VH-VL binders against q0atu2. Designs and how they scored, part 151

Target 1, 119 residues: q0atu2
Amino acid sequence: MLDKKARIRTSREYRNVFEKGKRLSGRFLIIYYVENALDNNRFGFITNKKIGMAVIRNRIKRQLRAIVREYQGQVKNKHDIVLVARAGIGKSSFEGMEKDYIAIMKKAGLFARNANKID
Below, E stands for the ipSAE of ESMFold2; O stands for the ipSAE of OpenDDE; V2 stands for 0.75 times the mean of E and O plus 0.25 times the DockQ between their complexes.

## First folded at step 7 (VH-VL)

Design va1 (framework fv_recibokibart; at its last look DockQ between E and O 0.79; V2 from the best seeds 0.00; counts 0 for: pae E 5.4 > 2)
Fold by ESMFold2, look of step 7:
Structure va1 (fold): chain C 119 residues (1-119), chain A 121 residues (1-121), chain B 108 residues (1-108)
Amino acid sequence: as target 1 above (119 residues)
Amino acid sequence: QVQLVQSGAEVKKPGASVKVSCKASGYTFTDYYMHWAKQAPGQGLEWIGEINPDYGDTNYNQKFQGRVTMTRDTSISTAYMELSRLRSDDTAVYYCARGKYYLSWDAFDIWGQGTLVTVSS
Amino acid sequence: QIVLTQSPGTLSLSPGERATLSCRASQSVSSKYLHWYQQKPGQAPRLWIYDASSRATGIPDRFSGSGSGTDFTLTISRLEPEDFATYYCQQYESSPYTFGQGTKLEIK
């Protein structure tokens, strides 16, 4: 689980990302991202009922949190980032989600210059 | 139909605690923040705080910090607000209301019917 | 925190008249984060105007909202008997998400 400082916590903070942020779509994920006024990054996660039943959605959230946790130290600081799961994500493997996350974060330019530690 | 149904009126003594429930139906409970507001007799509305139903993270108005606890049970789509160390000026109607955070529309579009809490000796 | 001050506190008018309700913020509020609610006695508030000027579903076109920055207005062009209620503005610019103290619109 991400530390509270690394989580988007309030409704206003989520809306700020959706309103001011850039959007980039991958195979299984959409990210919204915007610079924040902090020294750290914050992450949010959205799944909805169209993905599947609650058991499936909870599994996907857990998997996405684990992926973000693995790479969070390599993300450029000062960003609020919301991950939105696309409807087809339920057919993906953990590895598939992970590859998709890395790809869209690279396309967004959100990995730090030390990103050579990422596949 | 989308609705929020709150628990019934309560009478409490000063120093006690009260826990109000708010059951959501007709929508995906975890897609919306739940907010709580207070309205004392003959007075306006005062925002108490909000809870993210996914994580359980809360954000409270500093006026209530230390006395309010918001929780939820996602298995029954129900939010709770507990107010401790009750005083006579806590006598009020307490509302739950949902707020959207995924779309740009951020107004409280659905409200519970309200729960009267009376604090008297 | 942002304080919203509504004026007048009470507005006494007759059906058919025009009503103008003011909401002044202590700090600038984006119009996308300024909302109006109507409340009748014994009832929960109802969303009336969102984003300063957009009517909620089913709200008659005699209601209009306007304003920006620190000054916002709710106008009712021709009062109907059902319009007599208390109106609250709310800001969602920053936490805590405050309400104005309300304007009671009552029949004269």
Scores: ipSAE 0.181, ipTM 0.759, lowest interface PAE 5.4, mean pLDDT 88
Fold by OpenDDE, look of step 7:
Structure va1 (fold): chain C 119 residues (1-119), chain A 121 residues (1-121), chain B 108 residues (1-108)
Amino acid sequence: as target 1 above (119 residues)
Amino acid sequence: QVQLVQSGAEVKKPGASVKVSCKASGYTFTDYYMHWAKQAPGQGLEWIGEINPDYGDTNYNQKFQGRVTMTRDTSISTAYMELSRLRSDDTAVYYCARGKYYLSWDAFDIWGQGTLVTVSS
Amino acid sequence: QIVLTQSPGTLSLSPGERATLSCRASQSVSSKYLHWYQQKPGQAPRLWIYDASSRATGIPDRFSGSGSGTDFTLTISRLEPEDFATYYCQQYESSPYTFGQGTKLEIK
């Protein structure tokens, strides 16, 4: 799991991202991202029942956290980023999900220029 | 149809702990933050803290920091608030309330019926 | 933290009269994050006005909310017997999400 300081924790913090952030849609994920006033990035996650049963949602949550954690050090600093899982994500593979994440984050320009795990 | 049902009244001694439950029904439990509020007898409302039921992340009022613990069981759509090291001024009615964080508005639109906690020696 | 100060503490009026309740914030609050609740003795609070000026479901149109910045107002155009209760304002601008101390509207 992500460190406490790397997580969006409050409802107001989530609201800020949704109100002021930019939105990009991928195949399995939608991301909302906005600059913050901190020295670190914070991540949030939204998973709805539209994704599937509790077992599926729990799996997706674990997978998304694993993906974010894997690439965390390669993301530009000072961003709040919320990942919203789309309905079709429940049928995707981990690799497919990861590929989608990378594609969206690249499109958003959120990866550092010297990132080495996104090729 | 949407409602929050809290556990019954509690009587505790100073220094003890109390755990109040709040069961949600009629909506998706994990789609809303759960908030807790305190109301001492004849006094106003005081916000205690919030929890994200989907991930368990909490945010507490600093006044209660170190004594309050909020948890949840998603399998039964139930939120819990535990208050430890109880003292007489903890005597109050405690409410759970549903709050939105990514929908149209963020007010507390659904409230539990309240749980009276009495702390006396 | 943002402190909300309500005035008056107690408002004594008769049915049919106009009631004006004030809520002042220690710092600016966006209208979308200012809410009002009604509470009667022995009952839980009930959402009454949200986003400063929107009536919650089932709230009569004699109730209205207004204001911006640091000054907000709840107005009841013509008081009905069932309107006598305590009203609280609340801000969701920043944590902690504080309440005002309340205004008790009582029958004169």
Scores: ipSAE 0.890, ipTM 0.949, lowest interface PAE 0.5, mean pLDDT 94
ESMFold2 (binder alone), look of step 7: mean pLDDT 92; pTM 0.946

Design va10 (framework fv_recibokibart; at its last look DockQ between E and O 0.91; V2 from the best seeds 0.80)
Fold by OpenDDE, look of step 8:
Structure va10 (fold): chain C 119 residues (1-119), chain A 121 residues (1-121), chain B 108 residues (1-108)
Amino acid sequence: as target 1 above (119 residues)
Amino acid sequence: QVQLVQSGAEVKKPGASVKVSCKASGYTFTDYYMHWAKQAPGQGLEWIGEINPDWGDTNYNQKFQGRVTMTRDTSISTAYMELSRLRSDDTAVYYCARAKYYWSFDAFDIWGQGTLVTVSS
Amino acid sequence: QIVLTQSPGTLSLSPGERATLSCRASQSVSSKYLHWYQQKPGQAPRLWIYDASSRATGIPDRFSGSGSGTDFTLTISRLEPEDFATYYCQQYESSPYTFGQGTKLEIK
């Protein structure tokens, strides 16, 4: 699980990301990202009913958290990043989701130059 | 119909704990942050804290930090606020209220009917 | 924290009169994060004005909100009997999301 410090926790923090952040869409994910004034990154997640029933949403939440955690050390610092799960993600494989995450994060330029797990 | 229905009035002794529930219906529970507010008799409103019903993340007013715990049960679209180490000045009506945190404005657009908590020896 | 100070504390007016309620913030608040609520005795607060100047659903056009920075105003052009209540301003600019102490609009 992501550390408390690494999570967007307040509604206002989410709002800030949506209002001021940049938006990029992948196949299964949309990301909103904005620089913060902290020394660490914070991640937020939106998993609404459009992606499926509660069981599916719970699975997706676990998978997204796992993906973010896996690549957390390779993401440029000082960013607030919100991941929005798109419709159809519930039918994706974990590998497909991971691939989509990597692709969209690369497109956003959010990976560090020395990142070695994204090839 | 969109509504928040809170649990009934409570009478507690000083030092005890109280747990108030807020059941949501008519909308997707996880799409809104749930907030809690306190209103002492004849007084104004005071914000207590908020919880993300989808992930469980909380943010509390420092004034209540260490005594308040907010939780939720998504299976029944219910939010909970527990206040511990109760004292007389905790006597108040407690409200839950929702606020959208994405794709719309962030105001408390729906409120529960309130729960009176009386703390007396 | 941002402190919201409302004035006056009590406003006594008659139906048909104009009411002006003020809300002053201790620091600048974006209009997007300034809201007003109405509350009547024995009832929960109700969203009245959001984003400083937008009327909530079902709110009559005799109500208007304005202001920016640190000074915000709720105006009722012609008071109706049902308008007599307590009005609270609230900021969502930063946590904690504080309320003003309220203005009680009572019938003269």
Scores: ipSAE 0.909, ipTM 0.955, lowest interface PAE 0.5, mean pLDDT 95
Fold by ESMFold2, look of step 7:
Structure va10 (fold): chain C 119 residues (1-119), chain A 121 residues (1-121), chain B 108 residues (1-108)
Amino acid sequence: as target 1 above (119 residues)
Amino acid sequence: QVQLVQSGAEVKKPGASVKVSCKASGYTFTDYYMHWAKQAPGQGLEWIGEINPDWGDTNYNQKFQGRVTMTRDTSISTAYMELSRLRSDDTAVYYCARAKYYWSFDAFDIWGQGTLVTVSS
Amino acid sequence: QIVLTQSPGTLSLSPGERATLSCRASQSVSSKYLHWYQQKPGQAPRLWIYDASSRATGIPDRFSGSGSGTDFTLTISRLEPEDFATYYCQQYESSPYTFGQGTKLEIK
């Protein structure tokens, strides 16, 4: 799981990202992101009921957490990042969601220049 | 209608714990952070902490850190606040209140009715 | 943390009079993070003014909020009997999201 220092934990922190952050849309995800004053990244998630019933919502939550954990070491530090699940995400595969995440994080310039592991 | 209904009054001995519940109805429970506040007899309001009801993340006032635990059960739209190692100065009314955390930056627009916790020596 | 100091502590006025309640912050608070609540004895607080100047749903237009930075004001243009209560300001510029100590508005 993402440890506590890597999570957006307060309502004020969420509000800051939506108030001050940049927005980019992918097929299944929208990200909002803003520089923070820390030496690390923090991730937040918005999953609402319109993405599907409880079993679908729980799958999406588990998969989003796993994807972020997998790539968090390659994300440029000092950012607060909120992932918003789009309505169509309930029909996605894990691989489709992962590809979408990689694409929008690259477009945002949030991945450090490094190995081909996230082409 | 939108409302927060809290559990009933409690009388506790020093050193015990209390767990107050706050049941939400009439809205999407996971769209709003749940906050908790304390009001000692004749005193003002003191913020205790908050919980993200969807993902479970918490943030506590440092004054209560180590003694407070906030949890929730999304299947019954209910938030909980547990306060441990109770002292006489924990005697107060405890409120839950909601606040939106995305798109709208509403204040604490809905409050529970309050739960009186009395710590008797 | 941000300390909110309300003044006066108690304000004694008659129905029909104008009331002015002050809330001063120890450091700057953006207007969107300053709120006011009304509380009557034995009742939960109720959101009254949010974002410094916006009335909550159903709040009469005799209530107005203003201010920015460190100085905020709640004004009641003509007091009605139901307006006598305690009013709290709150900030959520930064955690912990503190309240002022309250201004008790009572019948003279």
Scores: ipSAE 0.695, ipTM 0.887, lowest interface PAE 1.6, mean pLDDT 91
ESMFold2 (binder alone), look of step 7: mean pLDDT 92; pTM 0.946
OpenDDE, look of step 7: ipSAE 0.907; ipTM 0.954
ESMFold2, look of step 8: ipSAE 0.617; ipTM 0.875
ESMFold2 (binder alone), look of step 8: mean pLDDT 92; pTM 0.943

Design va11 (framework fv_recibokibart; at its last look DockQ between E and O 0.83; V2 from the best seeds 0.00; counts 0 for: pae E 3.6 > 2)
Fold by OpenDDE, look of step 7:
Structure va11 (fold): chain C 119 residues (1-119), chain A 121 residues (1-121), chain B 108 residues (1-108)
Amino acid sequence: as target 1 above (119 residues)
Amino acid sequence: QVQLVQSGAEVKKPGASVKVSCKASGYEFDDYYMHWAKQAPGQGLEWIGEINPDYGDTNYNQKFQGRVTMTRDTSISTAYMELSRLRSDDTAVYYCARGKYYLSWDAFDIWGQGTLVTVSS
Amino acid sequence: QIVLTQSPGTLSLSPGERATLSCRASQSVSSKYLHWYQQKPGQAPRLWIYDASSRATGIPDRFSGSGSGTDFTLTISRLEPEDFATYYCQQYESSPYTFGQGTKLEIK
């Protein structure tokens, strides 16, 4: 699990990302990202009933957090990033989800140049 | 049909703890932040804190920091606010209220009926 | 924190009159983060105006909200008996999401 300082925690913080951030859509994920005034990144997650029943949503939540945690050290600092799960994510594999995350984050230019866990 | 129903009135001694519940119905519980407010007798409204029901992340007013704990049970669409080390000035009606955070506006559009908490020796 | 100061504290008027309630913020608040609530004795607050000037569902046209920056106003063009209550402004610009101290609109 991401530590407190690495999470978007307040409703207003989420609102800020949605209002001022850039939006990019992948196959399974939509990301909203904006620079923050901190020295660290913060991540937020949106999963709604469109992606499936509670069991599915809970699985997706865990998987998204795992992916973000795995690559968080390779993401450029000073960003608030919200991941929104798309409807089709409930039927995706973990690998597919991870691939989509990497692709969309690359497209956003959010990975550091010296990142070594992405190809 | 969207509503918040809170637990009944409480009478507590100073130093005790109280836990108020707020059950949501008619909407997706984890799609909205749950907020809590305090209203002392004859006084105005005071914001206590908020919780993200989806992930459990909380944000408290510093005035209540260290004494308030907000939790939720998504399986029954219920939010909880626990206030510890109660004192006489904690006597008030406590409200839960639904708030949006990624939609078009961020107002408290649905309120519980309130829970009176009386702290007296 | 942002402090909201409402004025007057109490407003005594008669049905049919015009009511003007003020809410001043200690710092700039975006209009989309300024809201008004109505509360009657023994009842929970009820959302009345949101985004500074949008009426909540079921709110009569005689109610209007306006303002920007640090100065916001709730206006009732022609008071009805059911309008006498306490009105609170609230900001969602930054945490903590503070309320004004309220204006009690009472019948003269």
Scores: ipSAE 0.884, ipTM 0.946, lowest interface PAE 0.5, mean pLDDT 94
Fold by ESMFold2, look of step 7:
Structure va11 (fold): chain C 119 residues (1-119), chain A 121 residues (1-121), chain B 108 residues (1-108)
Amino acid sequence: as target 1 above (119 residues)
Amino acid sequence: QVQLVQSGAEVKKPGASVKVSCKASGYEFDDYYMHWAKQAPGQGLEWIGEINPDYGDTNYNQKFQGRVTMTRDTSISTAYMELSRLRSDDTAVYYCARGKYYLSWDAFDIWGQGTLVTVSS
Amino acid sequence: QIVLTQSPGTLSLSPGERATLSCRASQSVSSKYLHWYQQKPGQAPRLWIYDASSRATGIPDRFSGSGSGTDFTLTISRLEPEDFATYYCQQYESSPYTFGQGTKLEIK
């Protein structure tokens, strides 16, 4: 599980990202991201009922959290980032989700320069 | 139909704890923050805190910090609020209310019926 | 935290009259984060006006909300018997999400 400091915690903080943030879509994911006033990043995760049953949604959430945890040290600081799972993500593999995450984060310019070595 | 149904009234002595439940039905429990509010007799509303249905992260009003614990069980769509070290000024009706936190500005659009907690010597 | 002060505390009026309820914030609140609730005795609060001026589903058009910054108003153009209740404003600008102390609208 991500450290408490690295999580978007309040309902207002989530709303701020959706209201003020930029949006980028990938094949399986959408990210919303906005600069924050902290010295660190915070991450949030959204799945909705269109993805599938609760057991499927919980699996997807767990997988996305694992992906984010893997790369969190390579993300440029001072950003609040919300990952939204698209309909159809339940048909993807873990590797497919991971590749989509890397691609969309790179397109957003959110990886540090040394992170350009991310596959 | 969308509704929040709370556990029944309770009578407690000072120093005890109370745990109020709030069962959601008719909507996807995981899509909404659950909030709790206090209303003492003849008084206005006071926000106690909120819980994220997924991570279980909580955010409490400082006035209740250290005495309140909010939890949830997503398998039965139920949120809980526990208040410890009760005192007479904790006598109140306690409400749960849902709040959407993305893609809309819904305020607290659905409220539970309230749970009366009476703290008496 | 943001303190919301409602005025008057009690407003005594007759059906058919206009009611004006004030909510003043201790610091600026975006209209998107100012909400109004109605509560009758023995009942839970009900969302009435959200985003300062938008009526919740099923709320009659005699209710209107307005204001920005630190001053917000709920107006009832022509009171009906069912409108006599207590009204609370709430801010969602920053945690803790505080309520005003309420304005009780009572029948004269």
Scores: ipSAE 0.365, ipTM 0.821, lowest interface PAE 3.6, mean pLDDT 89
ESMFold2 (binder alone), look of step 7: mean pLDDT 92; pTM 0.945

Design va12 (framework fv_recibokibart; at its last look DockQ between E and O 0.47; V2 from the best seeds 0.00; counts 0 for: pae E 8.3 > 2)
Fold by ESMFold2, look of step 7:
Structure va12 (fold): chain C 119 residues (1-119), chain A 121 residues (1-121), chain B 108 residues (1-108)
Amino acid sequence: as target 1 above (119 residues)
Amino acid sequence: QVQLVQSGAEVKKPGASVKVSCKASGYTFTDYYMHWAKQAPGQGLEWIGEINPDYGDTNYNQKFQGRVTMTRDTSISTAYMELSRLRSDDTAVYYCARGKYYYDFTGFDYWGQGTLVTVSS
Amino acid sequence: QIVLTQSPGTLSLSPGERATLSCRASQSVSSKYLHWYQQKPGQAPRLWIYDASSRATGIPDRFSGSGSGTDFTLTISRLEPEDFATYYCQQYESSPYTFGQGTKLEIK
């Protein structure tokens, strides 16, 4: 579970990311991201109904949170980032999701310079 | 089948507190914000605040800040709203309502049946 | 905060007539965040129109919404007996999220 400081907390904060943020699609994930006025990053996680039943969607969210937590120290600060799970994510392994996350974040330019060593 | 079932009517004295519950079923409780609204007798609707049930983060209408507390218990898919230092103008029906917090911003699509709170003078 | 002013306060019409309900915002509201609810006595509100113009699931096509900026309208092309209720507009643009005071649509 991410620390309270590292979470997008309100519906308005989510809307700001979707309305003003950039969008980038990977194989299993879409990210929306925008600069914030804080000292830190904040993350949000969304699963779609068409991914599967609630137990499956809860599992996917937990796996994505774990991936984000593992790499959050390498993400450039001052960003609000929302991860949206795509319909096909239920067929991916944890390693597949992780690889997709790394690729998207690198393509978005959100990893710090040493982050290119993580893949 | 999405359902929001609220606790029963309450009669309170001025200065007391009330805690209204809202039990959710038919969907993943942690995927949606829970909102609360007030409707005084014969009056319109007033938004009180919202809670993210996954992390418990809240955002209150400033009018109620300092008197309202929203909590939840994810193990039983239940949201709570507590209103303290009750006054006669707190007499109202209180609703819980579900709202999305992701890119599909369609308003409050499911509402509880309402809980009448009466504050006797 | 954004104030929503609905007019008229009460609209008295007969079945078969056309109804036009107005919602005016004190500040611009994106149509994506302007919603309408129907409420009958003793019942919870029900989402009716979202995104200013999209009908919620199961809502008859005689209901239509329109407008942008500060001026929004709910239209019922031909009133049915079940349409007599109170209608609220709501903005979801800026916290605190506010509702209009309602238009009571009553049978003449």
Scores: ipSAE 0.019, ipTM 0.691, lowest interface PAE 8.3, mean pLDDT 88
Fold by OpenDDE, look of step 7:
Structure va12 (fold): chain C 119 residues (1-119), chain A 121 residues (1-121), chain B 108 residues (1-108)
Amino acid sequence: as target 1 above (119 residues)
Amino acid sequence: QVQLVQSGAEVKKPGASVKVSCKASGYTFTDYYMHWAKQAPGQGLEWIGEINPDYGDTNYNQKFQGRVTMTRDTSISTAYMELSRLRSDDTAVYYCARGKYYYDFTGFDYWGQGTLVTVSS
Amino acid sequence: QIVLTQSPGTLSLSPGERATLSCRASQSVSSKYLHWYQQKPGQAPRLWIYDASSRATGIPDRFSGSGSGTDFTLTISRLEPEDFATYYCQQYESSPYTFGQGTKLEIK
């Protein structure tokens, strides 16, 4: 589980990301991202009903957290990033999700230039 | 239809704790933050805090910090607010209210019926 | 915290009259974060106006919200008997989210 400091926790924080952030869509994920005034990144996750039943949503949520944890050290600091799971993600493999995450984060330019796990 | 149904009235002694429940139905419980508000008799509304039902993350009004605990049980779409170390000025109607947290926020669009908590010696 | 001050505290009017309710913020509040609620005795509040000027679902068009910065207004063009209630403004600009103390609109 992500550290509390690494999570978007309040409704206002989420709203801020959606209202002021940039949006990019991948195959399985949509990301909203905006710079924050902190020294760390914060991540939020949206797994709404359209991606499947609660069991599926919980699985996806767990998997996305794992992916984010794996790569968080390679993401540029000072960002609030919300991952929105798309409807098709329930049928994707973990590797597929990971690949999509990497691709979309690259497209967003959110990986540090010296990142070594994204190739 | 969206409904928030709260637990019944409570009578407590000073120093005790009270736990109010708010059962949500008619929508996806985890898609909205649950807020709680206090309304003392004849007074206005006071925001207590919010909880993300999906992750359990909470944000409390500092005025209640240390005495309030918000939790949820997603399996039954129920939010809980526990207030400890009760005192007489905690006597009030407590409301749960639904609020968006992604894409936009358009106010608290649905409210529970309220739960009267009476604190008296 | 942002303090919302509503005025007047009590407004006594008759059906058919125009009502103007004020909500003043101690600091600037984005219109997107200013909301109004109606509450009748023994009932829970009900969302009435959101984003300063948008009527919630089912709210009659005789209700209108306006304002920006620190000054917001709820207007009822022609009061109906069912409009007599207490109205609260609320800000979602910053935590803690706060409400005004309310304006009680009562029948003269």
Scores: ipSAE 0.897, ipTM 0.951, lowest interface PAE 0.5, mean pLDDT 95
ESMFold2 (binder alone), look of step 7: mean pLDDT 93; pTM 0.952

